# VH-VL binders against q8ixk2r445to577: the designs that were tried, part 334

Target 1, 133 residues: q8ixk2r445to577
Amino acid sequence: FFGMLQNKGLTDYCFDYNPPDENQIVGHQVILYLCHGMGQNQFFEYTSQKEIRYNTHQPEGCIAVEAGMDTLIMHLCEETAPENQKFILQEDGSLFHEQSKKCVQAARKESSDSFVPLLRDCTNSDHQKWFFK
Short names: E, the ipSAE of ESMFold2; O, the ipSAE of OpenDDE; V2, 0.75 times the mean of E and O plus 0.25 times the DockQ between their complexes.

## First folded at step 16 (VH-VL)

Design b83 (framework fv_cosibelimab)
Fold by ESMFold2-Fast, scan of step 16:
Structure b83 (fold): chain C 133 residues (1-133), chain A 120 residues (1-120), chain B 112 residues (1-112)
Amino acid sequence: as target 1 above (133 residues)
Amino acid sequence: EVQLVQSGAEVKKPGSSVKVSCKASGGTFSRWAISWVRQAPGQGLEWMGVIIPKFGEANYAQKFQGRVTITADESTSTAYMELSSLRSEDTAVYYCAKSRYYGRSAFDYWGQGTLVTVSS
Amino acid sequence: NFMLTQPHSVSESPGKTVTISCTRSSGSIAYHYVQWYQQRPGSAPTTVIYEDNQRPSGVPDRFSGSIDSSSNSASLTISGLKTEDEADYYCQSYDSSNKHWVFGGGTKLTVL
């Protein structure tokens, strides 16, 4: 699967990676932003190793969640995907983060009008359902 | 430092085609969005279309669909805009412009513009 | 499809403040960021405001941008007017339904 990773509940929003410095691709939070449909910084690939790869930059980034955190951060991809970079894409569209036993949910960023993907307890909410466009 | 340098002015006959180039330097051309914008004498800015060089995806304003083709050559960091079936009303300065993120970012760098004159 | 409507021209004396409006005909002005460009005669446009209210490096703080949801418009405000501010000003926003950028018609600012 590859393309723009769109939320079923927050219907106009896609995974988006907009690091402030294009030469520093690592360590920034993945956000949700209005889908533009042209790939670029909203283009992701779901791999056989259960990674969500950012395909715009070289070297490619892999979405990870650090221990004890609930935010999705861009890390460098590794030869063998570490557990914190593995997400199970289910038939119903949920993204299950195996290491934490939590699901990726579209959520409002604290004290702002912006949206971000966060780890939350798994529910059957449309805000936890994702699909590639 | 980012620069966009366009090809020189052209005079064309009605019914012909024109192809304008926009060569980028500095930064990562493939990751940008390159838009084409025209401005007829004494008129406003009119968006024509865009290409994302890395993905080869182009999109065009409704008014120009069927007549405009935007392409990019990553090996030379050059974007092209070809407009066919030229009419007198196509006389305009044509600009290329770079944005970092399509649908969000401003056009932060512009080419110098290319004057295309369509006359018989 | 929507239009961005700007006044054709505005004028004001040096040292005073001018505001240029940009009204969206359909859909909320707040759905997408608004950018503002300045174009002097014989030159390519340059950005004076991006993402509603941000200034690029080198743009003086007398330039500011704002959004007014009640009138469905964005505004560019220039205080302390100087003769070098004479230019055409264009607003721009994004049409997500067509995946297109839309420019306003432009406003000619005269400083007399």
Scores: ipSAE 0.616, ipTM 0.879, lowest interface PAE 1.7, mean pLDDT 91

Design b84 (framework fv_cosibelimab)
Fold by ESMFold2-Fast, scan of step 16:
Structure b84 (fold): chain C 133 residues (1-133), chain A 120 residues (1-120), chain B 112 residues (1-112)
Amino acid sequence: as target 1 above (133 residues)
Amino acid sequence: EVQLVQSGAEVKKPGSSVKVSCKASGGTFSRWAISWVRQAPGQGLEWMGVIIPKFGTANYAQKFQGRVTITADESTSTAYMELSSLRSEDTAVYYCAKSRYYGREAFDYWGQGTLVTVSS
Amino acid sequence: NFMLTQPHSVSESPGKTVTISCTRSSGSIAYHYVQWYQQRPGSAPTTVIYEDNQRPSGVPDRFSGSIDSSSNSASLTISGLKTEDEADYYCQSYDSSNKHWVFGGGTKLTVL
């Protein structure tokens, strides 16, 4: 699957990667922003290795969650996907982070009007349901 | 340093077409969003459309649908805007402008502009 | 679709403060970021404010942006006016429904 990864509960918002320096993409948080439908910084690929890849940059980035954290951070992709970069896209649209056993949820960023994807305990909330557009 | 350099002024007859180029340097052209904006003499800025070269995706303002085509050549880092069925009302300076993230960020770099004059 | 409405012209003396408004006709002004561009005669526009209230490197702190949800408008404020500030100013915001950028009609600032 590939395309814009949109949230069912937070209508109109897509996974978005907008690092301060477009040529240095490692270490910044993935955000949610209003879907524009043009690809670019909102275009992601879900791979057979359970990665969520950022195709706009070379070398390609892969979304990861570091141990003990709940934020989705951009790392460089590896030849064999490490456990912290593996997400299982379920039939109901939930995005399960295997290593932490938590689900990706659309949430408001602390002390901000911005939205971000965060790891939370899995629920049946539409804010935890995602689809490629 | 990012630069956008546009082709030179054009004089066209009504009913013809014009194709303006915008050559980018100093960054990652294929990953940018390149918009085209025009400005008739003494008038304001009017957005015409955009292309994202890496994805080949383009979108156009409703007013220009069917008359404008925006393309990009990644090998030469050049974007093009072609406007057909020209009328005197199309006389304007045409700008290309770059943004990093479409729909969110400002146009941080602009070309110098290309004057297109449509007269009989 | 929506329109962004600006006053056609504003004028003020050197050293004073001027405010240029940009009012959105439908939908919330806060729904998307507002940018502001400065255009001097014979030149391409340059960004003076992005993401509502941020300044690019090299733009003096005399320039500021703000959003007023109650009037559904954005404002560009220029304090300590200098003759070099004389230019046309344009606001811009995004129409997510049509995936289009929208510009305001522009405001001519005269400093005399």
Scores: ipSAE 0.594, ipTM 0.865, lowest interface PAE 1.8, mean pLDDT 91

Design b85 (framework fv_cosibelimab)
Fold by ESMFold2-Fast, scan of step 16:
Structure b85 (fold): chain C 133 residues (1-133), chain A 120 residues (1-120), chain B 112 residues (1-112)
Amino acid sequence: as target 1 above (133 residues)
Amino acid sequence: EVQLVQSGAEVKKPGSSVKVSCKASGGTFSRWAISWVRQAPGQGLEWMGVIIPKFGEANYAQKFQGRVTITADESTSTAYMELSSLRSEDTAVYYCAKSRYYGRSAFDYWGQGTLVTVSS
Amino acid sequence: NFMLTQPHSVSESPGKTVTISCTRSSGSIAYKYVQWYQQRPGSAPTTVIYEDNQRPSGVPDRFSGSIDSSSNSASLTISGLKTEDEADYYCQSYDSSNKHWVFGGGTKLTVL
């Protein structure tokens, strides 16, 4: 699967990666922003290794969640995906992070007018359901 | 360092087409979003469409669908806007503008503008 | 889908403060960025504020932006007005439903 990764509950918002320096793509938080449908910084690929890859830059980035954290951070992709970079995209649209046993949820960033994907306890909320567009 | 340079002024007859170029330098052209914006004499800014060269996909404002075509040539770092079936109401200055992230980022660099006059 | 409405003109004396509003006609302005552009006669527009309240390098701190969700509007505030601030000012925001950018109608600022 590939394309813009859109939220079912927060309907106009897609996974978005907007690093401040185009030449330093690692270590920045993945955000949610208005879907534009044009690829670019909203184009992601779900791979057979259960990775969510950001293919707009070389080397490619892979979304990860570090132990004890709930934010999705861009890391460099590895030849064999480490556990913290593996997400199970289920048929109902849930995006399950196996290492933490939590689901990716569209959430408001505390103290700001912005949205981010965060790990939360799994529910049937549409804010935890994602699809490629 | 980033610069957008547009082709020169054009005078066209009603019913003809015009193709304006926008040559980019000083950055990673393929990864940018290049929008086209026009401004009729004494009027405001009107967005026409966009292209992201790396992805090759263009999108257009409803008003211009069917008449406008935006293309890009990555080898020359040049974007083009072609407007067909010209009317006197199309007399305007046409700008190209760069944004880093489409839908979010400001148009941080603009071309100097190209005056297109449709004779009446 | 939506319009951005600005006053046609504003005027103020040098040294004073002026505020230009940009009101969104439908849909919440919250969580959707607004940009502001300055256009002097005979020139292409330049960015004075991006992403609601951020200032580009080289833009003086007399320029500031804000969002008021209650009135569904964005504002550009220019303090310590100088004659060089005379220009047309345009707000801009993205329409995700229609997949296009929307510009406000523009405000002519006169500094006397």
Scores: ipSAE 0.680, ipTM 0.894, lowest interface PAE 1.4, mean pLDDT 91

Design b86 (framework fv_cosibelimab)
Fold by ESMFold2-Fast, scan of step 16:
Structure b86 (fold): chain C 133 residues (1-133), chain A 120 residues (1-120), chain B 112 residues (1-112)
Amino acid sequence: as target 1 above (133 residues)
Amino acid sequence: EVQLVQSGAEVKKPGSSVKVSCKASGGTFSRWAISWVRQAPGQGLEWMGVIIPKFGTANYAQKFQGRVTITADESTSTAYMELSSLRSEDTAVYYCAKSRYYGRSAFDYWGQGTLVTVSS
Amino acid sequence: NFMLTQPHSVSESPGKTVTISCTRSSGSIAYHYVQWYQQRPGSAPTTVIYEDNQRPSGVPDRFSGSIDSSSNSASLTISGLKTEDEADYYCQSYDSSNKGWVFGGGTKLTVL
């Protein structure tokens, strides 16, 4: 699976990564932004290793959630995916983060009009359903 | 330092086509979004379309759909804008411009512009 | 579709402050970033403000941007005006429906 990772509930929004420095892709939060269908900063690949990879910038980034946190942060990909970088894309569209046992949900960022993907308790909400377009 | 260098001025007859080039240097061309913007004499800026070279994806302003084609050659770091069925109203300076993230980022670097004159 | 409306011209003397508005005809000005470009005669535009209120490296702090949701407009403010600030200024914002960009009509700034 690869393409734009779009939310079923927040219909016009896609995973988006916009690091301020093209040469430093690590450490910034993954956001949600209006889908443009052009690839680039909204192009992600779901791998057989259960990674969500971003390769528009080099080296390739892998989405991770740090212990105790609920935000999705871009990290460097490893030869063997660490547990914090593993997401199970389920048949119903849920993205289940194995290490935390939580699901990725489209949510409004606190104190902001912007949207971000966050880890939340798993529900059957359309805001927790994702698909590649 | 990023630089965008465009091809030289052209004079065209009505009904013909023009293809303007924009050669990029000083960065990673394939990752950028390259937009084309025109400006008729004494008038404002008008967005025509965009290409993202790495993905080969292009999008066009409704006004130009069917007449404009934007392409890119990653091996030469060059973007092209071809406008067909030229009319006198197409006389303008044509600019290429780079942005980092499509739909969000500013046009942070611009080409010097290419004057296209359409006259009989 | 929407339009971004700017005054055709503004003028002010050196050392003073000028403000150029950019009003969005439909949809909220706050939903998408506003950029500002400066264009001197015979030159390509250059960015003076990006993402509503950020300044690129090399742009003096005399340039600032702001958003006013109540009037559905963005503003470019230039303080301590210098002769070199004389130029055309354009605002720009994103049209998510058409997945493209819209420019304001431009404002000619005259500095004596």
Scores: ipSAE 0.661, ipTM 0.889, lowest interface PAE 1.4, mean pLDDT 92

Design b87 (framework fv_cosibelimab; at its last look DockQ between E and O 0.85; V2 from the best seeds 0.00; counts 0 for: pae E 2.6 > 2)
Fold by OpenDDE, second read of step 17:
Formats: structure tokens, sequence, C-alpha cells
Structure b87 (fold): chain C 133 residues (1-133), chain A 120 residues (1-120), chain B 112 residues (1-112)
């Protein structure tokens, strides 16, 4: 699966990654932004290694969850996907992080009108359902 | 340092077409979005459209839909803007502008501009 | 869609502070970043503020940007005004409804 990773509950919002330095793509948080369908910062790939890849740059980035965090941070992809980079996109649309045993939920950023994907306890909320478009 | 160098001034007849080029250097062209912005004499800036060279995706302002075509050649790091059915109101300086990511990033570098004059 | 409204012109003496407003007609000014571009006569625009209040390298700290959600407007403030600051200034923001960039009408700054 590849393309825009769009949330079901938060209509028209997609995964979005736009680090301040185009030459340094790791270490920043993945956000949600209104879908534009132009590729680039909203283009992701779900791989057979259970990675969510941001492959618009070389080397490729993979979404990871750092210890003690509930945010999605971009790391470099590795030959063998580390445990903190493994996600299961389930048939019902839920995006499950294996290591934390939590689901990715579209949430409002604190004190902001912006949105971010955060790890939360898994529910049947449409805000935890995702699809590639 | 990133630079955008545009093609030279054009003089065109009404009804004809013009194609302006924008060659990028000093960075990774495939990472960018290239927008086109025009400015009529004594007027403000007007966004025309954008292309994402890596993906070949383009989007146009409604005003120019069907009349403008924006393309890019990654091998030469060059973007193109073609405007057809030219009219006198199309007389303007046309700029290409680079941004990192569409919808979020600023136009951080601009071409020097290309004057297109449409006259009978 | 939306419009960005700027004053047509502003003027001030050297050394003083000037503020240029940019009002968004619809949608939240706080959700989509506002950029400011400077255009000196006979030249291409250059970025002076991006992401509401960030300065590119080379832009002096006399230039600052701010957002006012209550008035749904952005402001460009230039302190310690210099003759070289005389230019047209344009605000810009993204229209997610039609996926277009939108420019303000521009403001001519005259240094008296």
Amino acid sequence: as target 1 above (133 residues)
Amino acid sequence: EVQLVQSGAEVKKPGSSVKVSCKASGGTFSRWAISWVRQAPGQGLEWMGVIIPKFGTANYAQKFQGRVTITADESTSTAYMELSSLRSEDTAVYYCAKSRYYGRSPFDYWGQGTLVTVSS
Amino acid sequence: NFMLTQPHSVSESPGKTVTISCTRSSGSIAYHYVQWYQQRPGSAPTTVIYEDNQRPSGVPDRFSGSIDSSSNSASLTISGLKTEDEADYYCQSYDSSNKHWVFGGGTKLTVL
C-alpha cells in the first residue's frame, strides 16, 4: 500500500511529514494535515516489513515510536525493521503499533488547531482508522 | 546555494502560446515543488499553479485551468510553464518559485522573472 | 476559498516601527502558515518571514511576524526602519479547500 495515509474519522486529514531541513529528514514528528494528493510530504508506503516508509528522500525514512513517547517520529529505515518501527494496518483500518500495543489515533495537538497522530489504547473509533488513497 | 534561472523575455501575439522555463541548481530538484506566479504591470502577485517534479503531479489555479500547463524535467532540473490562448491581460512578469513541501513550505527561492508581452 | 487583505500602502520614517496587516476572510489564520515576501522595485520577491514568525538566514531580526487569531490576521512588523526596507510586501497562505496558494494584494512601504 502506498499514497496518502488518510484518517477515516478526521475527514480529509492525512499523514504529513515536512521537516524544517530538507537535507535532514529524521528526528521530527509526523503530523496530520489536510490532504492535497500531490505526493511529497503526504506520500507514504506500508511495506512487507510492517514499516510506514517516507521514501521521498534518500536515505529513506521510517516512522518510529521512541521509548516513553506517544508521538510518531521519523527514523532512518534499516535493513531489518526494528521493533519500534513495526505497525500492523489491520483489515478494519486500525493501525496497530506492535511494540507499544497501542493504536494510532488522530488527535488534536495541545493548545493548537493542528492535529497529530498519537498512540492511544485501541478502540473502535473512526479516528483510529486509516486507509491509503 | 539554490538558484532558479528563467528563460528570456517573450513577445507574443494574442491567441498564441508561450512556454517559459525555469532551471534549478544548487540543490535536489526532485525534493521540491515548483510554483509559477505572475505579476501584471503595477499589480500584485498571482499564483498560477505548481508541479511536483518527482511525482509528476500538478495543480492549477482555477483561473488558468485548461489554459496553463506546468511540466518538469528532472534530468535537467527544469520546470516549464506553458500558457495558451494568450490575451493582452496575460502581459506580466512570470516567476518560478521553489518550495520544500506543497501546502506547508514557503517559496524560499524565486527565479528572476520572465516578462511576457502580449500585443497585436 | 478565501482572500488575504492588506493595506494598500504604509509609510514611516527611518528608525521607526511599521506594521503591515494581512487579514484572512475565512478559515483560521492560525492553522495555515503565513509567509511574507519582500519585493523591491524591479526585483523578484524574496522571503522575509515564513511559518508565521520564522526568519530566513540573512533577514535581519528587525523583521518579525505574528498571528492574531481574534482578528484572523497576520502582521509583519519592521522595527528600526531603514531606507532599504522600502518595497512591496505580500502575505501568503494556503487554501486547503481548493489546494491553492493565495497572496494578499500587497502593501507598498514608503520610507519617508
Scores: ipSAE 0.866, ipTM 0.946, lowest interface PAE 0.6, mean pLDDT 96
Fold by ESMFold2-Fast, scan of step 16:
Structure b87 (fold): chain C 133 residues (1-133), chain A 120 residues (1-120), chain B 112 residues (1-112)
Amino acid sequence: as target 1 above (133 residues)
Amino acid sequence: EVQLVQSGAEVKKPGSSVKVSCKASGGTFSRWAISWVRQAPGQGLEWMGVIIPKFGTANYAQKFQGRVTITADESTSTAYMELSSLRSEDTAVYYCAKSRYYGRSPFDYWGQGTLVTVSS
Amino acid sequence: NFMLTQPHSVSESPGKTVTISCTRSSGSIAYHYVQWYQQRPGSAPTTVIYEDNQRPSGVPDRFSGSIDSSSNSASLTISGLKTEDEADYYCQSYDSSNKHWVFGGGTKLTVL
């Protein structure tokens, strides 16, 4: 699957990657932003290795969650996907992060009107359901 | 250093079409959003549409849908705006403008503008 | 579909402060970024404020942007007015329903 990764509950918002330097894509947090439908920095690929890849840039980025954290950070992709970069896209649309045993949820950033994807305990909330558009 | 260089002024008859080019240099053209904006003499700025070259995706303001086509050639780092069925009201300076992320980023670099005059 | 409404013209003396408003007719001004552009005669526009209140490199700190949710408007404030500030100023914001950019009608600033 590839395309804009949109939230079922927060329906106007998509996965979005907006690093400050277009030549240095590693180390910044993945955000949620208004879906524009044009590809670009909202275009992601879900791979057979269970990675969520950012293919707009080269070298390609892979979404990861560092140990003990709940934020999604862009890392470099590896030849064999490490456990912290594996997300199970389930039939109901949930994204299950195997290493932490948590689900990706659309969440409001503390003290802000901004939204980000965060790892949370898995629930049957539409805010934890994602689909490619 | 990023530059956008547009084609030269044109004089057209009503009912004809015009195709304006915008050549980019100094960056990652394919990943940008290239918008087209026009300005009639003594009037304000009017957004016409956008293209993302890498994806070939384009979107147009409702007023121009069916009459405007925006394209891009990644091999030459050039965006094009073609406007058909020209009317005298289409007399304007046409600008291309680059933004980093569509729907969020400002138009941080602009072409110099191309004057299109539509007269009988 | 919404409109961004700006005053047609504004004038002030050198050294004083001027504020140009940009009012959104529907939808919240605060939910989408507002950019401000300066255009001198015979020139393409240049960005003076982006993402509500950020300044590009080279734009003096006399230029500032703000959002007022109560009036559903954005404002561009220019302090210490100089003659080189004479220009047309345009606000711009995003229409997420149509996925389009919208410009305000523009404000002519005269410094006299």
Scores: ipSAE 0.682, ipTM 0.898, lowest interface PAE 1.5, mean pLDDT 92
Fold by ESMFold2, look of step 18:
Structure b87 (fold): chain C 133 residues (1-133), chain A 120 residues (1-120), chain B 112 residues (1-112)
Amino acid sequence: as target 1 above (133 residues)
Amino acid sequence: EVQLVQSGAEVKKPGSSVKVSCKASGGTFSRWAISWVRQAPGQGLEWMGVIIPKFGTANYAQKFQGRVTITADESTSTAYMELSSLRSEDTAVYYCAKSRYYGRSPFDYWGQGTLVTVSS
Amino acid sequence: NFMLTQPHSVSESPGKTVTISCTRSSGSIAYHYVQWYQQRPGSAPTTVIYEDNQRPSGVPDRFSGSIDSSSNSASLTISGLKTEDEADYYCQSYDSSNKHWVFGGGTKLTVL
């Protein structure tokens, strides 16, 4: 799958990656922003290795969760996907992080009025349902 | 260093078309959002539209829909803006500008501007 | 659709402080980043503030940006005014409904 990774519950919000330096994409948090349909900073690919890839940059970025954290952070992709970069996009639209046993949820960022994807205990909430468009 | 260099000034008659070029250097042209912005004499800045070359996606301000076409040639790292059915009020300096990311990023590099004069 | 309204002109003496406002006509100013550009006559614009209150490298800290949600406006503040600050200033924000960028009408700053 590839394109805009949209949230079912938080209507018209997409995964969005907007690092401050085009040349240093590692270590910044993935956010949610209103879908624009232009590709680029909202274009992601779900791979057979269960990666969520940011394909606009070379070398490519892969979304990861660092140990003990609930935020989705950009790392460089590796030839073999590390366990912290593996997500299962399930039939019901849930996005399950294998290593942590948690689901990706659209959540309000605590320090602002913006939204981010965070790991939370898995539920049936539409805010934990994702699809590519 | 990123640089945007535009084609030279043009004098055009009403009803004709103009095509302005914007050649990029010093970065990864294909992944940028390249916007076109114009400024009539003594007036403010007016956004015309944008292209993201790698994705071939373009978007135009409604005022210019049907008259403007923005294209890019990745092999020469050059964006183009073509404005048709020219009128005297289209006399302006036309700028290309790039942003890193669509939607939120500033226009961080600008071309030098191209004066287009529409006169009978 | 929305408009960004700026005062047409402002003036102030060297060494003093000036504030240029940018008022959004509909929708909240706080939900989309505001950028500020400086343009001297005959030159292309340059960024002086991005993402509401960030300064690009090389822009002195006497330039600052802020957001006031209660008046639905952004402000560019220039302290310690210098004669080289005389220029036109434009605010800019994103229109998420139409997926376009919008510029304010511009403000001519005169330093006397």
Scores: ipSAE 0.431, ipTM 0.813, lowest interface PAE 2.6, mean pLDDT 90
ESMFold2 (binder alone), look of step 18: mean pLDDT 90; pTM 0.922
OpenDDE, look of step 18: ipSAE 0.726; ipTM 0.917

Design b88 (framework fv_cosibelimab)
Fold by OpenDDE, second read of step 17:
Structure b88 (fold): chain C 133 residues (1-133), chain A 120 residues (1-120), chain B 112 residues (1-112)
Amino acid sequence: as target 1 above (133 residues)
Amino acid sequence: EVQLVQSGAEVKKPGSSVKVSCKASGGTFSRWAISWVRQAPGQGLEWMGVIIPLFGTANYAQKFQGRVTITADESTSTAYMELSSLRSEDTAVYYCAKSRFYGRSAFDYWGQGTLVTVSS
Amino acid sequence: NFMLTQPHSVSESPGKTVTISCTRSSGSIAYHYVQWYQQRPGSAPTTVIYEDKQRPSGVPDRFSGSIDSSSNSASLTISGLKTEDEADYYCQSYDSSNKHWVFGGGTKLTVL
């Protein structure tokens, strides 16, 4: 699967990666923003290694969850996907992070009008449902 | 440093077409969105359209749909804007502008502008 | 779609502070970044504020941006006004409904 990764509950919002430095594509948080369908910062790929890849740049980035964190951070992809970069996009639309045993939920960023994907306990909320478009 | 260098001024007859180029340097062209913005004499800025060179995807302001074509050549880091069926109202300075991401990003670098004059 | 409305012109003396407003006609100003561009006579626009309140390198801290959700407007504030600040200023934002960029009408700043 590839393209925009869109949230069901938070209508018209997609995964969006916008690091402040175009030459440094790792170490920053993935956010949610209104879907535009033009590729670039909203183009992701779900791979057979269960990675969510940001492959519009070289080297390729993969979404990871750092220890003790509930945010999605861009790391470099590795030849063998590390455990903290493995996600299961389930049939019901839930995006499950294997290592943390949590689901990715669209949430409002604290003290902000912006939105971010965060790890939360898995529920049946549409805010935890995702699909590629 | 990022630079956008546009082609020279054009003088065109009504009904004809014009194609303006915008060559980028100092960065990774494929990572950008290239927009075209025009400014009629004494008037404000007007967004015309945008292209994402890496994907070849373009979007146009409704006002110019069917009359404007924006293209990009990654091999030369050059974007193009072609406007057809020219009329006197199309007389303006045309700018290319670079942004990092579609929608939310600023036009952080601008070309120097290309004057297009449409007259009989 | 929406429009961004700016005052046609503002003027102030050197050393003073001036504010240029940019009002969004529909949609929330809080959910869409506002950019500000400066255009001196005979020159191309340059970015002075991006993402509501961020300054590009080289832009002095006399320039600041803010958002007012209650009035659905953005503001560009220039403190310690200098003669070199005389220019046209344009706000810009994104229309998610049609995926277009939208510019304000521009404001001519005159330094008296």
Scores: ipSAE 0.634, ipTM 0.896, lowest interface PAE 0.9, mean pLDDT 95
Fold by ESMFold2-Fast, scan of step 16:
Structure b88 (fold): chain C 133 residues (1-133), chain A 120 residues (1-120), chain B 112 residues (1-112)
Amino acid sequence: as target 1 above (133 residues)
Amino acid sequence: EVQLVQSGAEVKKPGSSVKVSCKASGGTFSRWAISWVRQAPGQGLEWMGVIIPLFGTANYAQKFQGRVTITADESTSTAYMELSSLRSEDTAVYYCAKSRFYGRSAFDYWGQGTLVTVSS
Amino acid sequence: NFMLTQPHSVSESPGKTVTISCTRSSGSIAYHYVQWYQQRPGSAPTTVIYEDKQRPSGVPDRFSGSIDSSSNSASLTISGLKTEDEADYYCQSYDSSNKHWVFGGGTKLTVL
């Protein structure tokens, strides 16, 4: 699976990575932004190791969540995916973070009108349902 | 030090086609969005379309759909805009412009412009 | 589909402040970033404001951008007006429905 990772509840929004330096892709938070359909910074790959890879830049980044945190941060990919980089894309479209036992939800960023993916307790909300387009 | 350098002026007959080039340097051409914008004499800016070289994906303004084709050659860091079935009202300066993130970023670097004159 | 409407021309004396508006015909002006470009005769446009209110390096702080949701417009304000500011100014925003960029009609600024 690869493509733009779009939210079912927040229907016009896709996973988006917009780091300040175009040659340094790690260390920043993954956001949600209006889907443009052109790939680029909204193109992600779901791998057999349960990674969500950002391969628009080299070296490739992998989405991770640090223990006790709820934000999705871009890390360097590893040859063997660590637990904090593993997400299970379930049949209903839920994106389950294995290490935390939480689901990725489209949410409003604090003190702004922008949106971000955050880990939340798993629910039946369409804001927790994702699909590749 | 990003630079976009366009091909030289063209004079074309009605019904012909023109292909303008835009050579990029000083950055990661393949990852950018390269848009084409035209400006008829004394008129405003008009967006024509875009390409993202890494993905080969292009999108065009409805007005130009079916007669504009935008392509990119990553090996030479060059984008191309080809406009067919030329009319006198296509006389304009054609610009290429770079943006970092399509649909969000400003056009932070522009080519110098290419004058295309369509006359009999 | 939407249009961005700018005044055709504005003029002001050196040292004064001028404001150029950019009004969106449908949908909220705040849904997408607004960019502003300056174009002098014979030259390609250059960015003076990006993402509503940010200034590129080299653009003096006399240039500022703002969004007014009540009038559904963006504004470019130039204070301490100088003769070198004489140019055409264009606003630009994104149409997510068509996945297209839209330019305003442009405003000719004359410094008298």
Scores: ipSAE 0.707, ipTM 0.900, lowest interface PAE 1.4, mean pLDDT 92

